# Designs tried in a protein design chat: VH-VL binders against q8ixk2r445to577. Part 128

Target 1, 133 residues: q8ixk2r445to577
Amino acid sequence: FFGMLQNKGLTDYCFDYNPPDENQIVGHQVILYLCHGMGQNQFFEYTSQKEIRYNTHQPEGCIAVEAGMDTLIMHLCEETAPENQKFILQEDGSLFHEQSKKCVQAARKESSDSFVPLLRDCTNSDHQKWFFK
Short names: E, the ipSAE of ESMFold2; O, the ipSAE of OpenDDE; V2, 0.75 times the mean of E and O plus 0.25 times the DockQ between their complexes.

## First folded at step 7 (VH-VL)

Design kk69 (framework fv_axatilimab)
Fold by ESMFold2-Fast, scan of step 7:
Structure kk69 (fold): chain C 133 residues (1-133), chain A 120 residues (1-120), chain B 107 residues (1-107)
Amino acid sequence: as target 1 above (133 residues)
Amino acid sequence: EVTLKESGPALVKPTQTLTLTCTFSGFSLSTYGMGVGWIRQPPGKALEWLANIYWDDEKYYNPSLKNRLTISKDTSKNQVVLTMTNMDPVDTATYYCAHKLYPGRAFDIWGQGTMVTVSS
Amino acid sequence: DIQMTQSPSSLSASVGDRVTITCLASQGISYYLAWYQQKPGKAPKLLIYAASTLQSGVPSRFSGSGSGTDYTLTISSLQPEDFATYYCQQHYSTPYTFGGGTKVEIK
């Protein structure tokens, strides 16, 4: 799968990554923003290794969650995907983070009135359902 | 159809508290993702954002005015109320309330505005 | 706070002209940019959101472009009803901030 990764519950919101410093593409939080189809900031690839890749820059970025954290951050992709970069896109649209046993949910960003993807206990909520457009 | 309308006093004396009410239709603030904001515009000047309130009662305030502002909602009456303390002549402005679908989205539908003049 | 610098502050144009208005953010705002049109005595009207998405009912002569810190509103062929003040707004982070406005006046 590749394309815009859109939330079923939050109509018109997609995964978005636009780091403030173009010379350092890693270490920043992935956000949710209106699906617009412009540029490469909303274009992601779901790989056979269960990675969510950001292909706008080289080397490619891979979404990861650090141990004990609930935020999705951009890391460099590795030759062999580490377990913190593995997400299982299930048939029902849930995005399951194997290492933490949690699901990616569209949620409020604490520091401003916007949305971000966060790890939460898995539920059957549409806010935890994702699809590529 | 979403509509909003502001109401409140047209004249306020310095040091008084301003209370403005936004009455709306076409949506409910009990609906997931719904929000209402307040924006003001002094005569001949640019727009200034004041505050937002959302369905889950999360509130956001302009830090420059936070100690003077209170935003609240009455979901059953379809109303959002903004209170601003210690009014000063520089607070003379047209005050608008506006709808937004979700946090982080633009203000898509605005009320007509209500002019508030602060003068002795 | 994110500062929004809008230019020019005013311009004079004739019907049929191509008009361009620029908005610069003091930091990257990831397309969290809207454009509003305001006619004298009226509330602002949303024209464009997500930097380039046209609001329903807005004429196709309006278009938005840009990324990062630099955004532009273009009116491809100015009409009599387009004489107004235009504002950009970032809604990436609170406090939401607006540009100073660009007044488009008749020549």
Scores: ipSAE 0.281, ipTM 0.765, lowest interface PAE 2.7, mean pLDDT 88

Design kk7 (framework fv_axatilimab; at its last look DockQ between E and O 0.06; V2 from the best seeds 0.00; counts 0 for: pae O 11.5 > 2, placed apart)
Fold by ESMFold2, look of step 8:
Structure kk7 (fold): chain C 133 residues (1-133), chain A 120 residues (1-120), chain B 107 residues (1-107)
Amino acid sequence: as target 1 above (133 residues)
Amino acid sequence: EVTLKESGPALVKPTQTLTLTCTFSGFSLSTYGMGVGWIRQPPGKALEWLANIYWDDEKYYNPSLKNRLTISKDTSKNQVVLTMTNMDPVDTATYYCAHKLYPGRAFDIWGQGTMVTVSS
Amino acid sequence: DIQMTQSPSSLSASVGDRVTITCLASQGIYYYLAWYQQKPGKAPKLLIYAASTLQSGVPSRFSGSGSGTDYTLTISSLQPEDFATYYCQQHYSTPWTFGGGTKVEIK
């Protein structure tokens, strides 16, 4: 799949990646922002290796979760996807992170006017449902 | 058509509490995603954000003023109220209320503003 | 706190000029940037939100660009009604802060 990764419960919001330095894409948090389709910050590829890949930029980035963390952070993609970069987009729309056994949820970021994807215990909440547009 | 209007006293003495009311129409704060904020502007100076309140009663305050500010809403009256304690002459400004959708959107419709002078 | 450094503080320009105003954030603000126009005695008017999205009813001569920490408002051909003060604002992290303003004056 390739496109904007949109949340069902937070209907106007998409995965977005806009690091402060365009030349240093690693290590920053993925956010949710108003879906607009302008530019290339909201386009991601879901690969056969179960990666969520930011590949409109070189070098390509892959979304990862570091052990014990709940935030989605950009790492460099590798030839064989590391376990912390594997997400299962299930038929019910949930986005399951296999290594942590948690689901990606749209959540309000503390002390910020932003929403972010975070790992949470899996539920049937629409805030944990995602689709490509 | 979305409109907002500020009301409150034009003159306040130092140390008094200012209470401002924003009365709005064309939207409801019970509607998902709706919010109202307060911004002030001292004469001839830049804008300063004060506080926001959203449909789900989430509240945001300027940290430098947090212990002086209280924001609340009355959805049945289409009103938002800002209370600011211990007023000082430096707080003399035009106070605006403004409409804002969801966290992440800007202040798209503003009231005309109300001038508040703090002086003995 | 995220500081918004707006430049220039003022400028003089003629009708038809291309005008650019810059806003520099002290850290990344992820599109949470708006531009407002304010005329004397009037409330601010939203021109651009999400860094580059034109608000409904705003003339197409206004445009916004930028990413990360660096953002620009451009007026492609200045009109008489554009003489005003312009403010940028970040609303990514509290306190939500405005730039100091740019007064655009008649040359």
Scores: ipSAE 0.161, ipTM 0.720, lowest interface PAE 4.4, mean pLDDT 88
Fold by ESMFold2-Fast, scan of step 7:
Structure kk7 (fold): chain C 133 residues (1-133), chain A 120 residues (1-120), chain B 107 residues (1-107)
Amino acid sequence: as target 1 above (133 residues)
Amino acid sequence: EVTLKESGPALVKPTQTLTLTCTFSGFSLSTYGMGVGWIRQPPGKALEWLANIYWDDEKYYNPSLKNRLTISKDTSKNQVVLTMTNMDPVDTATYYCAHKLYPGRAFDIWGQGTMVTVSS
Amino acid sequence: DIQMTQSPSSLSASVGDRVTITCLASQGIYYYLAWYQQKPGKAPKLLIYAASTLQSGVPSRFSGSGSGTDYTLTISSLQPEDFATYYCQQHYSTPWTFGGGTKVEIK
């Protein structure tokens, strides 16, 4: 799958990544923004290794969650995907993060005027359901 | 249809506290994602954002005025109240309240505005 | 705070003209830019949000473009009802700041 990764419950919002420097894509939080398709910042690839890749720039970035954290951050992709970079896109649209046993949910970022994807206990909420557009 | 209307005093003396009420219809501040903000405009000048409140009671204030501003909501009455302390003649402006659908969006529906004059 | 610089401060135009207004942010705002139209004695009306998304009910002659720090509002064929003051606003980070306005006047 490749395209804009959109939330079913928070309609019109997509995974979005805009690093401050296009040559240094690592270390910042993935956000949710209105689906616009501009500048390739909203285009992601779901791979057979269960990675969510950001391939707008070289080197390619892979979404990861650090142990004990609930935020999705951009890391460099590795030849063999580490456990913290593996997400299972299930038939119902849920994104299950294998290492933490939690699901990706569209949520309000605390103390910020923005929505972000966060790890939460898995529920049947549409805010935890995603699809490529 | 979303509508908002501002109310409050037309004249305030220097050092007094201004209280403005925004009464709205067509949405509820208990609905996920809904917000209401306050913006002012001095005569012949540009727009200046003051404060914002969301359905989850999260509040934002313009740092230049934060020590003077308080925003609150009464969800059951469909009202948002802005309080501004220590009024000064330079605070003379038309004050607007406006609807905001979701964090990250712009102010899409505005009230008509209420003129507040600060003079001795 | 993010400073928004709008240019020109005013312009004179005729019906049918193509009008361009620019807005420069002091730092990158990643498409979190809105454009408003304000007529004398009236509240602002939202025209565009997310840099290029037209608000429902706004005529297609209005369009927005730009990226990073530099954004543009274009009116492709100016109509009599378009004579007004236009404001840009960054809605990326608080405090949300507005440009100084551009007054579009009859030539």
Scores: ipSAE 0.473, ipTM 0.842, lowest interface PAE 2.4, mean pLDDT 90
Fold by OpenDDE, look of step 8:
Structure kk7 (fold): chain C 133 residues (1-133), chain A 120 residues (1-120), chain B 107 residues (1-107)
Amino acid sequence: as target 1 above (133 residues)
Amino acid sequence: EVTLKESGPALVKPTQTLTLTCTFSGFSLSTYGMGVGWIRQPPGKALEWLANIYWDDEKYYNPSLKNRLTISKDTSKNQVVLTMTNMDPVDTATYYCAHKLYPGRAFDIWGQGTMVTVSS
Amino acid sequence: DIQMTQSPSSLSASVGDRVTITCLASQGIYYYLAWYQQKPGKAPKLLIYAASTLQSGVPSRFSGSGSGTDYTLTISSLQPEDFATYYCQQHYSTPWTFGGGTKVEIK
């Protein structure tokens, strides 16, 4: 599975990653932005290791959740995916984070006009449904 | 084990419509993420992608042939059907159906292919 | 559409040789490149996907590398069963497109 990772409830919004420095791609937060399919920033892959990879750079980046956090942060991918980088994209479209046992939800960023994917208790909300396009 | 097998006529006359059936086992097109594609190969030439269909009935066609192609599925029979209208000798090729995962995985399992000759 | 230019179109090699095949995309395909092996009268067999991921059951002498628009398939030590035609294919966006193929013949 790869391409734009689009939210069902927040129509026309996709996972987006645009680090300030193209030579240092880790450590920043993944956000949501209007789906445009114009290149690297919105291209992701769901791998057999249950990773969500940012496959536009070497070394490759993988989305991770840091301890105690509810945001998605870019880390380097590893030969063996660490527990905090494992997600399950379920048949119903829910994106489940195994370690935290929470689901990824499209949410408004506090004190901002922007949106971000956040870990929340799993519900049947369309804002927690995702698909590749 | 995933297996696929193409069936249809070995000979088609020019301007006629080709109908090919892909019968598969080891997976279901009712299962999330499952897809089947058609690829052809003229004798001694390279491969050309034709069309894909997925579990949710989403379909994709090669734009160069879109007006001639129709792909459909019968989930209960584990079959995918490809029709191609207005056949021409240039369409002579081995036609393959193949398994893939949505949305853009490579074709991991192929049928043996069926040779279709277009001739008067 | 994304054009895939594969080179060489053919090569002669001996058992034990290191073989390298190149595939050039007309635009960036972000590592979404597959390699297939096809023997005469047989269907293509998937070797590598996502540029460098080895398909299950494929010998480790096969490897893929590359980035951007340039990708390579390498056979570290050619075996008798490796004489075949190889194709690259981008699986980044539709329409999926294949390279012209590289026939690996016995010297």
Scores: ipSAE 0.000, ipTM 0.616, lowest interface PAE 11.5, mean pLDDT 91
ESMFold2 (binder alone), look of step 8: mean pLDDT 93; pTM 0.948

Design kk70 (framework fv_axatilimab)
Fold by ESMFold2-Fast, scan of step 7:
Parts: structure tokens; sequence; C-alpha cells
Structure kk70 (fold): chain C 133 residues (1-133), chain A 120 residues (1-120), chain B 107 residues (1-107)
């Protein structure tokens, strides 16, 4: 699968990655923004290794969550996907982070006026349901 | 139909506190994603954002106003209140409240504005 | 803070003209850009959000484009009711900042 990764609960919002400094493409938080349909910063690939890849810039980025954290951060992709970069897209639309045993939820960013994907205990909320468009 | 209307004093003396009320209809501030912001415009000048409040009671303020602003909501009355302390003649402006659908979205429906003059 | 530089500050145009207004952000704003129209004595009206999405009820002669730091509002064939001041706004980062405005006046 590839395309815009859209939330069922926040019906117009997609995964979005646009770091302030294009010379440093890793280390920043993934956000949610209005689905604009133009690809670029909203174009992601879901791989057979259960990675969510950002291919707009080189080198390719892979979404990860560090131990003890709940935010999704862009890291460099590795030849063999580490556990913190594995997300299982389940039949009900939930996006399960394998290492933490939590689900990705559309939520508020703690320090700014924006939406972000965060890890939360798995529920049947539409805010935890995702699909590629 | 979404409508908003600002109310408050037309004249404020220097050093006083300004309190403005935004009364709205056509949406609820308990609905997921809904928000209301305040924007002002001094005569002949550009728009300046002041504060936002959202359905979950999260509040955001323009840091340049150095702790002069407080925004609050009364969801049962469909009202948002903005308080600004230590008013100065440079704060003379038309004050608007506006609806926004979500954090990160634009202000889609605006009130008519209320003119506040700060003078001795 | 993200600074929004809008140009030109004013322009004179005739009905039927193509008008272009530019907005430059001091850093990338990822399409978090809106355009507003304001007539004298009135509240601003939203024309475009997400850089290029037309607000419901806004005439199709208005269009927005751009990416990164550079954005434009175009009016393809200026009408009498379009003489107004236009503002861009970034809502990517707090504080939310507006451009200085462009006054479109009759030639």
Amino acid sequence: as target 1 above (133 residues)
Amino acid sequence: EVTLKESGPALVKPTQTLTLTCTFSGFSLSTYGMGVGWIRQPPGKALEWLANIYWDDEKYYNPSLKNRLTISKDTSKNQVVLTMTNMDPVDTATYYCAHKLYPGRAFDIWGQGTMVTVSS
Amino acid sequence: DIQMTQSPSSLSASVGDRVTITCLASQGISYYLAWYQQKPGKAPKLLIYAASTLQSGVPSRFSGSGSGTDYTLTISSLQPEDFATYYCQQHYSTPKTFGGGTKVEIK
C-alpha cells in the first residue's frame, strides 16, 4: 500500500511530515494535516516488513517510536526493520505498534496548536482507525 | 447556519481590563475538533491573531502579548470570553471572534467585529 | 515566529484584469496557508484554505497555488465586487501570523 494515510475519526486529516529544515529530514515529529491530495509531505508507503516509509527525500525515512515515548518520530530506515519501526495495519483499520503493544490515535500535540498521531491503549475509537487513500 | 457576534465595551480607559464575549449559534464547542479564535485589527493596519480555544478546553495565546490574555468558554451558553489586562491606546482596534473547524485550519466564519477605543 | 511578507502592498486594476498577489513565508509552512478578502467596514471572508482549496460559495475566478515558502492568490478576471484588501495567513505554527495585506483598487 502507498498513498495518503487518512484517519476515519478526523475525516479530512492525513499523516504529514514536513521538517522545518530540509537539510535535516530525521528527528522530527510526524503530524496530522488536511489531506491535500498532492503527495509530497503526505505520501507514505506501507511495506511488507510493516514499515511506514517516507520516500519524498533521500535517504528514506521510516516512522519509529522510541521506548517509553508516545510520539511518532522520523528515523532513517534500516536494512532490517527494528521492532520500534513496525506497525501492523489490522483488518479493523487500527495501526498497532508492535514493540509498545499500543495503537496509533489521532490526538492533540502536547506543545502546539495542531493534531498528531500518538500511541494510546487500543480501543475501538474511529480516531484509532486508518486507511490509505 | 453558523453565526458569531462580539459584545463588550466600546470605550476603555488606559490600565483597565477589557472583557469581550463571543456568542455563537449553529455549532457546539463540545463537538470534536471545534474551536473559536480571537483576532484584532487596529485602524488601517493588518490582522493580528490573539488566542484560540477548542472543544477540549485547550487554549493558545499570542506570546507577544506577554500574559495579558485569558480565553475561556461556557459550552452551555455557547459563549467564549476573552479578557485582556492593562489596556493601552495602542490596543485600539476592531476585535473579531471566528469559528474554526480544527487545530491547523483557517477561520471560516467571522463575527461582524466590535470596535474598542482605548482613550482617557 | 514565522513572518509573512505580502506583495504588492497595493495595486490598481480594471474589471476583467488578471490579478496576482504573492505571499512569502520566512520558513516552510507545508500548505498551512489561507487567503482572506476584506471590504471596508466588514469582517474578513475566507476565500482559500490549505493553499489551494476554494471555500464553499467562493467564485471559481479565485485560485491559490504554491508550496514551501512561496504562495500566490490569482483572480482570473477581476469583477467590480473584488475591489478589496486581501490577506494571507499561515496557521502552521503559533503564533498564527498574517501578511500585511494587498489593497486592490480601481484603476
Scores: ipSAE 0.184, ipTM 0.744, lowest interface PAE 4.2, mean pLDDT 88

Design kk71 (framework fv_axatilimab)
Fold by ESMFold2-Fast, scan of step 7:
Structure kk71 (fold): chain C 133 residues (1-133), chain A 120 residues (1-120), chain B 107 residues (1-107)
Amino acid sequence: as target 1 above (133 residues)
Amino acid sequence: EVTLKESGPALVKPTQTLTLTCTFSGFSLSTYGMGVGWIRQPPGKALEWLARIYWDDEKYYNPSLKNRLTISKDTSKNQVVLTMTNMDPVDTATYYCAHKLYPGRAFDIWGQGTMVTVSS
Amino acid sequence: DIQMTQSPSSLSASVGDRVTITCLASQGISYYLAWYQQKPGKAPKLLIYAASTLQSGVPSRFSGSGSGTDYTLTISSLQPEDFATYYCQQHYSTPWTFGGGTKVEIK
């Protein structure tokens, strides 16, 4: 399915990707922003390979988490999804990153007046529950 | 209904410290995502953001004024206090406090403002 | 700091006119843009947030558009109560900054 990936706990906030340098769409952190319904920077596709794809710009980006890190970064999609780009959207709405054994949580970005998705130990918090709209 | 009201002295002498209090109702600064900011406007000029504080006591200041500004909250009294040191005639302005949600929301409800004149 | 440049600084218009006000940011602000209306002697009133979302209770003749660094406020058919000064604000990066304002005066 595809759409805006919205947080259950932060009820008005969606995954958002708008890199400062549009000539380099990969390597920047995914953020959370007010769901505005205009698509573009908030439009993602959840694929059968368990990728979260960003199709607004070419080439297509895929959300990944590097080993040992907790931030979600935009990477180049590959023909076969690598493990660091796989997120399992579970029945309860949790978004499980299998390589790290952690869940995506809406959290404050350190030293910034913004929210971001971060990997955290899995809990039953609504801040770790996501759905497509 | 959210309401905010600024209070403080109308006249301040140069070099003195200004203390302004924002008293609000209709929300709590213990509620997740809630914030209050201070904005000023000199007569006939544009708006200038000064400082803001959030439910978790995270504070932000305008860097051009940071060494002069202190923002704090008293959640039990529903108040936010702004202190500005070493007042100068150029600081003469209407000072507003305003409500904000974290992040992506703007200052949606404003107080009426309080005029502060700095003169000898 | 992100600088916000509004144009024009002032304009004269008649009731029924279409009015457009532009706000240019010195760097990309990802729709973290709000528009305010201020009448003489009163506090600013929020019109639009997230670049294009109308604040509750604001008339539909007001609309916002734009992306990246370039944003526009449009009043489709100016009414007598719309004569005011309009400000844009970015809240993408601290310090939050306002534009210089656009005064919409009666012709």
Scores: ipSAE 0.111, ipTM 0.725, lowest interface PAE 5.3, mean pLDDT 88

Design kk72 (framework fv_axatilimab)
Fold by ESMFold2-Fast, scan of step 7:
Structure kk72 (fold): chain C 133 residues (1-133), chain A 120 residues (1-120), chain B 107 residues (1-107)
Amino acid sequence: as target 1 above (133 residues)
Amino acid sequence: EVTLKESGPALVKPTQTLTLTCTFSGFSLSTYGMGVGWIRQPPGKALEWLAKIYWDDEKYYNPSLKNRLTISKDTSKNQVVLTMTNMDPVDTATYYCAHKLYPGRAFDIWGQGTMVTVSS
Amino acid sequence: DIQMTQSPSSLSASVGDRVTITCLASQGISYYLAWYQQKPGKAPKLLIYAASTLQSGVPSRFSGSGSGTDYTLTISSLQPEDFATYYCQQHYSTPWTFGGGTKVEIK
């Protein structure tokens, strides 16, 4: 699937990645921003390897969570998806990060005027439910 | 419907403190994602954002005015209060309060504004 | 601070004209751009947010476009009620900053 990855609870917000430099697409945190329908910085692919790929630039970026962290950051995609880049999109819309055993939740970034996807203990909250638009 | 209304003094002397109250209806500032901000506009000039406060009591101030501004909320009264110290004639402006839905979202519903003149 | 530059400062137009207003940010703002309409003596009214999303109830003759640092508000067929001052605002980074405004006047 390609498209905008939208939150069920935070109804107008989508996964968003806008790196400061188009030639340096890795290393920054993935955020949530108002769904604008323009693709580009909100255009993602969910792959058969359970990756969430950033398709706007080459080489493609893959969302990852580093050990001990709860933030989603952009890494370079690898030939075989490493465990920290694997997310299981469940039938109920939950996005389960296999390596950490936690779910992706829409949450406020601390001391910031923005929302971000964060790893949290899995619950049945609509803030943990996602779908491609 | 969402409505907001500003109230406060129409005339302030130089060096005094201005206190403005925004009274609103149609939403609660305890609702996840809700916020209220203050914006001013001097006569014939552009809009200038001053401060905003969210449902979780997070506060943001324009850095150029931060040492003069305090924003607070009273969720039970549906009010947001802005205090600005050491008023100067250049602070003469129409002051607006406005609603916003979420962090990152623009101000969608504005009050009518209240004119504050700073003069001796 | 992010500086917002609007052009032109004013323009004269007739009913039925296509009007274009430009807003330039001093750095990339990732579509975090809103447009407001203000009539004399009135509060601003939100027209567009996220660069291109129309606020509920805003006529379809208003449209926004742009990316990076360059954004445009277009009124496809100017109506009598559209004579007003228009402001852009970046809501990407604190402090939120507004453009200087563009006054759309009767020709």
Scores: ipSAE 0.235, ipTM 0.751, lowest interface PAE 3.3, mean pLDDT 88

